# VHH binders against MCM-like protein MJ0961, part 10

Target 1, 362 residues: MCM-like protein MJ0961, of Methanocaldococcus jannaschii (q58371r317to678)
Amino acid sequence: RNEELIETLNELGRKKNIIDILSNYLISQIKGYELVKKAIFLQQIKGAFKFLPDGTPLRRDSHILLITDPGIGKSTMLRRIARLFPQNAYASVTTATGGGLTAIVTREATEIGDGWVVKPGVFVRANEGTACIDELTVDKNVMKYILEAMESQTIHVNKGGINVKLPARCAVLAACNPKRGRFDRNLTVIEQIDIPAPLLSRFDLIFPLMDKPNRKSDEEIAEHILNTHIETATKDYKILGAIDIDGITVDEKLLKYYIIYARSCAYIEENQDLYLGEFDETKLIMPYLTDKAKKMIKKYYLEMRKLGEGDNPIPITARQLEAIIRIAEMHAKARLSDKVEDVDAEVAISIIDDCLKQVAYD
Key: E = the ipSAE of ESMFold2; O = the ipSAE of OpenDDE; V2 = 0.75 times the mean of E and O plus 0.25 times the DockQ between their complexes.

## First folded at step 3 (VHH; framework vhh_enristomig)

Design e38b (from e38 with T50D D52T N58Y; at its last look DockQ between E and O 0.15; V2 from the best seeds 0.00; counts 0 for: pae E 21.0 > 2, grease 24.8 > 24.2, placed apart)
Fold by ESMFold2, look of step 3:
Structure e38b (fold): chain B 362 residues (1-362), chain A 122 residues (1-122)
Amino acid sequence: as target 1 above (362 residues)
Amino acid sequence: EVQLLESGGGEVQPGGSLRLSCAASGFTFSSYAISWYRQAPGKQREWVSDITSGGSTYYAESVKGRFTISRDNAKNTLYLQMSSLRAEDTAVYYCATEYYDILTGYEEYDYWGQGTLVTVKP
């Protein structure tokens, strides 16, 4: 048994600010944007497992779109998230085709001989993980493949004698630039998003990341820009250094263990044999939504629906309600709680509300 | 946009040789099987040869031993070395990519070049 590891993970989870600390540790290459870092960290924790009566898994992933000025460090961050777990994957839309995003069928030399093989694209490679999509564009050909993959979560290939169905149940972390390549502070954020409404609606969280004006010396600005460009250009993606949290040394290995521990809900006593053995999603006990948290989420949703009916560029719909619930579940799991409480609901609401304010009214 | 451009066609005497090239752009060339086809005047287009992304080669029975397909993934170029040419080899030769779009379902070689004419004199 790994009892010492489990005790260390549980000790970390008892710290009130653990989610803020770990999200900043995970995404140290971007300065500021604490709420965005928290959202991306929670995305890696994933929501509660939910199943249809026939045992088919329901979506527990939230999709995040980052709309960024150049030089923020988005590509470096995306590649670090892609390296975090073997089931995470990275693709740049500029270099990918529809097949590269979904699946390619080609002839290859195989272990048995020559034959038709299926080469999975990024959405299939990221099954049960996170697909990190860089340079998302408006190109209708590529855009519709992304939309369909996000909706279908299954890739069916039927060519020649090949008839296969490939799972593509993944979270999407996507990034793109504004319409003109850089944000114009004289325009609202929504005016500068060049993503069709159907695709935009598939993202639960949309974050603008701007180079905010600040009176800094030319030396401070040059230093930040040079450091960002050097890391990106050299492709020398540093391993996360260790930090100390109240006497506990946390490195990348311990961070990964914490995320898996939280994701699997192994901190719940009934689940601990599953954590240490073969993982069976259908038997997991999940945090339950308390009445207080449920009431808080419902109240926010109904209030926003009333204020925004018919006049909001991004209206509150049932999709946003589901996103709030998933984020609250992620937060409860991330702090190793068996309950989704009002504190979790408050964080989820603040994340969604911040997105809506920045996109609709900023 | 996927583009395929054939070159190297011309007139040859029976028994002669030609090397055809196909310059590819707009897709990840190294990930796809690439093919040669030909169409003689008044006839249906017929398959000539395939090369897989891994380099395995396949040939129509009518050209086995006379034609050699190859690829240079660094140059995004497909080649067809034709030897021992016969009058029945006279055709427009096309390269085609096996571009597969799962969202549209079935497609046989989504993109074709404009072709290059090979004429073998009687």
Scores: ipSAE 0.000, ipTM 0.138, lowest interface PAE 21.0, mean pLDDT 76
Fold by OpenDDE, look of step 3:
Structure e38b (fold): chain B 362 residues (1-362), chain A 122 residues (1-122)
Amino acid sequence: as target 1 above (362 residues)
Amino acid sequence: EVQLLESGGGEVQPGGSLRLSCAASGFTFSSYAISWYRQAPGKQREWVSDITSGGSTYYAESVKGRFTISRDNAKNTLYLQMSSLRAEDTAVYYCATEYYDILTGYEEYDYWGQGTLVTVKP
């Protein structure tokens, strides 16, 4: 059964536009926003495991911020992702305390007696998954917690005799509204963001989702909503129905398998044996960055830096370079490749470039 | 509504003793752990001691052996017996419920009292 599954997954990975198809399928509840869906799909696959010489892991998670007009369905997206895997978690800033977002320590009765108990917040619960943060607002206290979690991807506890490091290796998918509730067309996107610059800079991708009337899109959305209501009324509504991709039936289960398969790089033959025993991420073979891809990314970065020498609201730093690399890796993994190639670099650059243009120039 | 009210603060000489009280209301006191924190002038608030619902006690190293935390569930009252007081113990002492933020080390409880000032001066 496992062999058949693997074969199916491999076959699926060879299909044309498989990433686009699966990303759309992942969030089929909402029509449109293909780029955002693609980014979120790639985020679920995560980048490559890489370690510094001292054994410190490099961040392989891409952080995404959605800035949305009301009615776009951001909460639906976040909830969908939060429910995708057990390692994913959902929280709303309006209802969560700082500790609730990260972790709190309390004294409770345990099986062995009273002691310190660590209660994981959303970042800790989302370890090796995705923390979905809804209603991101500019509360200084909340922002501080998010910033810390995003930066270190760990939580340190040093109190009451407890000295532990909690892993919080999660991707962040956050959503917020513009400052005035809706986008103002007369202002740049960056002017309408109520997020401190330090936190903003830690997001790899920022998507402004403006509600723009478009007849075609509106019609599609309307049709989708109406159909959903009709199906629901008839009790035939399936949140995620199966789709057919060139003879392969893909349901939610298979989608999840595919994501895990890509994420773990189990499609690489050398990695297959590693899953038979104790899983050691340090031994996994990851897609390697080809020279061609490297050159392409480097070139783009240098060009971007040169353009940013002016009063750019979003400074281009090495963080953007790393973001590009991560996305390229994610894309390579998503297509079940053992190499990060120029195609992957192109897609990564395209996504980043699109985000930057929307945020900085519009 | 949950309320915590600290009392017993005052001025004391070095080496002296003082007993703080925290009166709790608005919740089932006996079911919750409760803690003492303190904040010295110009310093961050720090954890001092806590007592679990089961009666287990814990202390910061700086106060261990000198301070004793206790509770009277019948009176819904938390106590902190302070002995061998030092100048560095000068602070506003706060009563709080069960949990604090582990990321920042900054105290974050669901409920806090107003605090009571303890001044240790010769």
Scores: ipSAE 0.000, ipTM 0.213, lowest interface PAE 12.7, mean pLDDT 83
ESMFold2 (binder alone), look of step 3: mean pLDDT 80; pTM 0.795

Design e38c (from e38 with D101T L103F; at its last look DockQ between E and O 0.02; V2 from the best seeds 0.00; counts 0 for: pae E 18.1 > 2, unsure alone 64.9 < 65, grease 27.5 > 24.2, SAP .7 > .668, placed apart)
Fold by OpenDDE, look of step 3:
Structure e38c (fold): chain B 362 residues (1-362), chain A 122 residues (1-122)
Amino acid sequence: as target 1 above (362 residues)
Amino acid sequence: EVQLLESGGGEVQPGGSLRLSCAASGFTFSSYAISWYRQAPGKQREWVSTIDSGGSTNYAESVKGRFTISRDNAKNTLYLQMSSLRAEDTAVYYCATEYYTIFTGYEEYDYWGQGTLVTVKP
């Protein structure tokens, strides 16, 4: 049974546009926003395990910020992702305290008496998964923890005599509204973001999703919504409809398997044996960056840096380079490749470039 | 083996309240998110609510403000408190969980109970 499944997954990975197809299927409730869906899908795959010589792991998670007009369906996306895996978590900042995002130390009655207890917030709960944060606003009191969680993927708690370091190795998928609730066409996107620069800089991808009336797009969206309602009313439809990809029936279960299969790099033969025993992430073989991909990424980075020598609202830094690398790795893994190739680099560059253009120039 | 058993369904009048339970076994309940789904006659099964391992909750728009999902990890039980019930809430309600590890290979991913019927009628 496992062998058959693996074969099926491998076959899927060989299909043209498989990433586009699966990413769309992942969030099929919403019509359009293909790039965002693709980014979110790749985010679920996660980047490669890499370690510094001292054994410190490098961040393999990509953080995504959605800045959306009302009615775009951001909450639907976040909820969909939040329930995708047990390690994923959902929180709304409007309902959560700052501590609820990170960690809270509270005094509680224990069997041994009153003691201090650390309650994990969404970042900690989403360890090895994705923290879906809706209505992202920043509390100054917890800003440092959020920044730490996003960058070093840990949270240090020092309160009430408790000094602990909590793992928060999660990807962040966050959504927020523009500062005035709706995008102003007369302002740049950056001017309309009520997120501190340090936090903003830690997102790999920022997607401004503006509600732009477009007849064709609107018609497609309307048709999709109507069809969904009709289907839900008339068809004996399983919770999640399956799709057919060249004779392979893909349901939600298979989609999840594919994501995990890609994420774990179990498609690499050498890794198969590692799952039979004690799992050690340091021993996993990850896709390696080819020289061609490296050159492509380097070239783009240098060009971007040169362009940014001016008053750019978003400075191009080494963080952007790392973001490109992560996305390229995710893409390689998503296509079940043992190499990060030029095609992966190209896609990564394209995604980042699109984001930058939207944020910086509009 | 993972097992889920729903209970608490029945007939209720519009505006009434009902509490559903889902007894879980065969896995570390506290470590996993668990969800409620429902399927009305002739309609597609739809997501209702999810509670993650940390207790964070999410709801479908149609039930938001009326339904409350909760869990008792000590009892390995999921609950759905339904209030202000409407005719549209008539459905078989299912609890479901995802169970997987990257270490054990490809096992069953989604587990469902048999469901419990909720009928809202005058």
Scores: ipSAE 0.000, ipTM 0.214, lowest interface PAE 12.4, mean pLDDT 83
Fold by ESMFold2, look of step 3:
Structure e38c (fold): chain B 362 residues (1-362), chain A 122 residues (1-122)
Amino acid sequence: as target 1 above (362 residues)
Amino acid sequence: EVQLLESGGGEVQPGGSLRLSCAASGFTFSSYAISWYRQAPGKQREWVSTIDSGGSTNYAESVKGRFTISRDNAKNTLYLQMSSLRAEDTAVYYCATEYYTIFTGYEEYDYWGQGTLVTVKP
């Protein structure tokens, strides 16, 4: 039955619109926001495993920040992703401490006596997964811990005779409200972000989601929420929360298998022997960036550098170039491709371009 | 700036009771676990009790059943109700945050009050 599963996954990957379908299915509780859903889906696929000559792994995760008006559904998106895999985790800054995000060291009574207990925070619990951080801007002191965790990818604990290093290599999906609680259309998005520049620059994608009074959009969202609640009242496992793609029933389990299959690049035959034997991630074959895709990404970067000189308060930097490459890699993997082609670059550029223009131009 | 201020200490006969308070300011009190510690003359500071942000409590074995830790998040105040006091409970009592994180190196970040003296007469 593993052979049948692999054949099903490969068939799904050949569908041209598979990424649109699966991203909408991933966050099916909320209608609309297709660009955000696609970005979050790709975040779960992760970029390519790449290493510097000295063996240092390059970052494969992209970090996403949602800046939303109240009532858009940001917390619903974050909680959905947090529940997707055991290695994903959720925390709200409103209820968390610096220790709750990184590590808590406390004394507790045991049967033998008093002892030190290390309780992993959200960044440690989300190692190799996604840390979903809600209400990012509620506590300015906590932002320092978030930045340090994102930069170091490890948490060091040295208290009570305990000296340990805890891994914290995770993607971040964070959300907050604008500075005044709701977007003011008379201000740029960047003016309304209450996040210090060092932390803000760690996010590859920044999505401003404004609550616009669109009666049809509101009706579609309400109808989708109502239909979701109605559908969960029926107790047929085969129809509950599943979709059909050309005769293939896709449920939560198959979605998870697809994401892992894409993430691991197990669809590339050369990697299958590696997973059966002694695993060495430095030997994994990753989708390679084609010359056409390289030229497309380079052209966009240079054009945006021209526009950023003198007119734009947010400079386009090498970080955005690296982010485009990672997103293109995610997209190639998500369609089970051994190449990062111009179609992948085009999607990555469109996502970054939309984010940058929304932040800079309202 | 984080501030913790203990009060309620004093002299008590054996078997008596005292209620200690710790007024907190300069941070989001409801989000932090807070502890009581004590230091008797000539001894090292020892942990007494902790209450987390959700209200779960833990006690050192030496005080279990005699001391009760509580918090009032609306007033930013930590309490320690002490009963059945013994001479061994004589100490300066401190409130403190026990949560810290360390990046690069081995630095620790903790917040402590100035302490309040409890004396149990022999």
Scores: ipSAE 0.000, ipTM 0.213, lowest interface PAE 18.1, mean pLDDT 78
ESMFold2 (binder alone), look of step 3: mean pLDDT 79; pTM 0.790

## First folded at step 5 (VHH)

Design A10 (from e38 with L103W Y106S E107S; framework vhh_enristomig)
Fold by ESMFold2-Fast, scan of step 5:
Structure A10 (fold): chain B 362 residues (1-362), chain A 122 residues (1-122)
Amino acid sequence: as target 1 above (362 residues)
Amino acid sequence: EVQLLESGGGEVQPGGSLRLSCAASGFTFSSYAISWYRQAPGKQREWVSTIDSGGSTNYAESVKGRFTISRDNAKNTLYLQMSSLRAEDTAVYYCATEYYDIWTGSSEYDYWGQGTLVTVKP
């Protein structure tokens, strides 16, 4: 292994506010939206492995839905994440088909003759990564395929003598506009979401991003755009892809290494390709929930259960508890810790609480 | 309703050329892989060529270098340019879309055209 690289990654994990800094760097093309960036960053790290008594793996991925006014930059965010790793993938529902999301079986000449060939769709290509699904609500039939892929985590092909089961264990980062194309501030957020309850309930985090006219913010955005055009035109333009964190230079490559290292909870097997994120899942170090973190999460869940009773639009169920645990595990891993501590529970609770207040209670 | 209509067949001498067309309707043509098949008298259908939604092409070994498959998404039309035709190329040529939806276990767009006859005569 590169001893210096591992030492650098461990040092980064000890820096104050490392998760906030790296999450903002991950989606630096968009100004603001720090909480959304943090959630997306944590989504890339994945939760701990868990199995039912029969050996069925439980969902470790958190799914994120962005419901945005036009012009917010949702497509920019999705394309950034899709380009992050080879196993990430992008699709727009406007052009997607069921086969394009799952798999297509087609005829091609092969090295041993003519035959059927499986072409992996978005969910299969995104296995162990993130499937970025744009314009989620434009086609009701496509939403059914997305729900099925999120539930089964596998795609089965049985055609033309081919009988294979393809893994599709991926996080979903989806984006759409409200029912009428733009948010109406006189209506509740939930009234403006055109997604069936079964699919909506699969998303751990739902972020309504509204375009709020603000002269200072608009001036900052305009200045950023203008400066980008000026810098591009001057011929001394350099792609600024690096930041300094207390003497450590972090570029795109080091960011990717950090995410992969964090996914493994600081465990790498000999000869593993750190950069590609390929590793033996059976050897990953799983963060365990400490007693203090367990008590904090349980207390919040029970308080929300009481609040959720009595005429609230979204009921608080075991799904929210599972979402908090997944995010807390992701945060612990992002700190390169094998323990889910009170700080991790606090961050996870704050993210979930913010989403619930924006969608269900305001 | 999905429909595929082949045209352009006819009689041609060995070494000649023909261009087949397939007009598609009732589905999002640009999103699917579309294939050409042929069936000679008394024989099973044989795959000839496929072009996917991205424009990548593949050919049966028997026609490689002689046939060119192409598509015009603006016109929802599939083409097969055939050159250096041989007697063994005599067949009814079909265009087909074999979309297999693995989630439902069925094909929604597993459709065949009526075919167009190509006869290579001396």
Scores: ipSAE 0.000, ipTM 0.386, lowest interface PAE 12.3, mean pLDDT 78

Design A14 (from e38 with Y99V T104S E107T Y109S; framework vhh_enristomig)
Fold by ESMFold2-Fast, scan of step 5:
Structure A14 (fold): chain B 362 residues (1-362), chain A 122 residues (1-122)
Amino acid sequence: as target 1 above (362 residues)
Amino acid sequence: EVQLLESGGGEVQPGGSLRLSCAASGFTFSSYAISWYRQAPGKQREWVSTIDSGGSTNYAESVKGRFTISRDNAKNTLYLQMSSLRAEDTAVYYCATEVYDILSGYTESDYWGQGTLVTVKP
């Protein structure tokens, strides 16, 4: 039956607008935010696995920051993603300690006597998955641990006679409110982000989600709040309903299989046994940039560098170029391609351009 | 003008040792990862070893434990200390700069030296 499942997944990957449809379905509990949903979906697909000649792994994960007015549903998005896979994890900085995010060392009785034990925190538990960090800016001391985890992709424990490095190669999906609790439309977005530059620069995508007081948006927000209260009162959970994509019924299980398949196995199924279980980096899909995609990305980067010659709050650096490449790779994988083509570059540029114009150029 | 010039090759008996050097000019040597490659008669070029700008090293499985790559940034020189040489180590040895191409996301060899011949003769 695995062959029939693989055939279904391949057919889905060939459907028009499949990435838009699946990304909206992934976070269907929230109305709107199609671009944010697409970015979060692509984050789950992950970029190409790459390494330097010395064997140092390059970051394939895209980090996303949601900076939102209250009531937008950022916590709902984060909890949805945290629930998606066992590797994903959720934490609120309001209740989390540095050890709760990284690792805790305690002395406990063992079968061989009393000893020190390491209890993995959120970043270690989210290894090869996504760490969903809510209320990022509420405690500035905690932000340093988050930055260290994002930079090193490891958590080093050197306490209680234990000296060990724990892997923490995860995507970070973080959320916070603006500096004063909500956006002031008379100030630039960047002035309202209370995050140190080293940490802010780790995020490939920054989405300022502003509450716009118009009748339709107010009704959508109210409907979401009411639906959440009704759901809590009845069963304390909501089952993600199935959708139909050109005769294919997609439920949560098939969505999860599609993400796993797109992440690692789409191009090796041909007369080969496919394993859709545990993550295996030896089976990672490594899409390559086509010449057309390279030229398109390079042209956009150089144009943004020229715009950055002015008095701009966010300088355009190699980090933005790397971000575009990661997102383009994610998009190619999400449509089950081993090639990053012009369509993938165009989508990646569009997402980055939207973020930059909202944060730096508007 | 970028130039890489290998030296130190020659004939040696099995089990012997040789030290290869690669003198670099025309670029900021200390900023580059630099590799040794070799090409045996009638075979395609193969990677031997790399040392990055920070001094971290990596080796092909066939030479691990027998070869040591090192660099002297003050002299703009790369070295390959070869020990326990075998007949299969007979090849022309090249040094090459490694460049990370951000657009492709892959590392590629850019500048190449002229090569130095190593012959392991029983």
Scores: ipSAE 0.000, ipTM 0.130, lowest interface PAE 19.8, mean pLDDT 76

Design A15 (from e38 with E98D I102F Y106S; framework vhh_enristomig)
Fold by ESMFold2-Fast, scan of step 5:
Structure A15 (fold): chain B 362 residues (1-362), chain A 122 residues (1-122)
Amino acid sequence: as target 1 above (362 residues)
Amino acid sequence: EVQLLESGGGEVQPGGSLRLSCAASGFTFSSYAISWYRQAPGKQREWVSTIDSGGSTNYAESVKGRFTISRDNAKNTLYLQMSSLRAEDTAVYYCATDYYDFLTGSEEYDYWGQGTLVTVKP
């Protein structure tokens, strides 16, 4: 066990605005989009590991959809998250197949003879991580496999004497363009999303990212790109340089350790870069809702239900309530707390409210 | 509907060469691994070779170094180039797909119909 590293992670978790700082650092290649970065960061932390009385596991992962104008950097964000951990994966629907996303069964010669071999697809390889699915809307035939993988969280293979269930319990970070390649400001956002309702409803968070000309923002983006090219040209580049948080130097490795630690508080073995020790349920951060947080979430939900009566195109259901609870729990875990407090509820409500406001209103 | 149609078989003398073709339709050919199998009279069908969607190849030990599997995704066609043919290579050769769809199951994956006959004679 590395006690010094754990002490550093615990100290880091007590710092003001740690989640905002780390989420911006996670996707520093893209300027702005602080709320989107925070949502993606929280997605990596994952929700609480909970079961129903009958032993059925509850969904702990939040699924995020980015629907963007060209040039925003959606592919950059997806590739960054796919590279974050070995269990994360990237796929583009332009080249993906049903089998490539789920599982392929083929016959091969092995050292012990020939036989049937199962090759895991993207969702299986992303088990306990994040599947980054780019260009989601370019092939509707592939969408059925994505929907079923998200629903079942298990890929069942039954072929040639092989009968195996492959776990595919992963978060989905998906990206696409609007129906006509870019947003039309004269149409509602929902009209421009070319995704069937069953699949669209699986996403807790939908972020429409529009390219709005802003000289200051454009200058900052240009400066960032130019600086990145200067750095990479020297061959001693570091895409994510170290940052200082009140005397603690945070580099890429410490960021990854923090995320893993926030997920489970499991042992971090010395001499291992990104592995925690054995999974131990007794060491999981299991945040519970405080009365104040429950009151805030309930009040917001009831207000949204009332507002949704005839005014909004998106029905407000128990799904939105569960999404708020998941994100609030993720935020509590991200600050290394076993309590979901008012600050956690406020952040979760802010993220959900931003999504509903942008998708429900013109 | 998935269809695979083999051709190119015939009679050849020991040490000779033949090229088999398999025309595919009814699925996205470029996305699947495709295999060659053979069945000699009175024997069980045996696997010969597989080429996956990425172009990686695998061969049964009995044909390694003598047979070459390849694909042409633009023509939806699979090939088996056979060289240094032996009497033991006499069989009906079948093209088969690893078309396994986890949404619908896999019982319809392989073509076990007519095939193409290869006869190695003295």
Scores: ipSAE 0.219, ipTM 0.623, lowest interface PAE 4.0, mean pLDDT 81

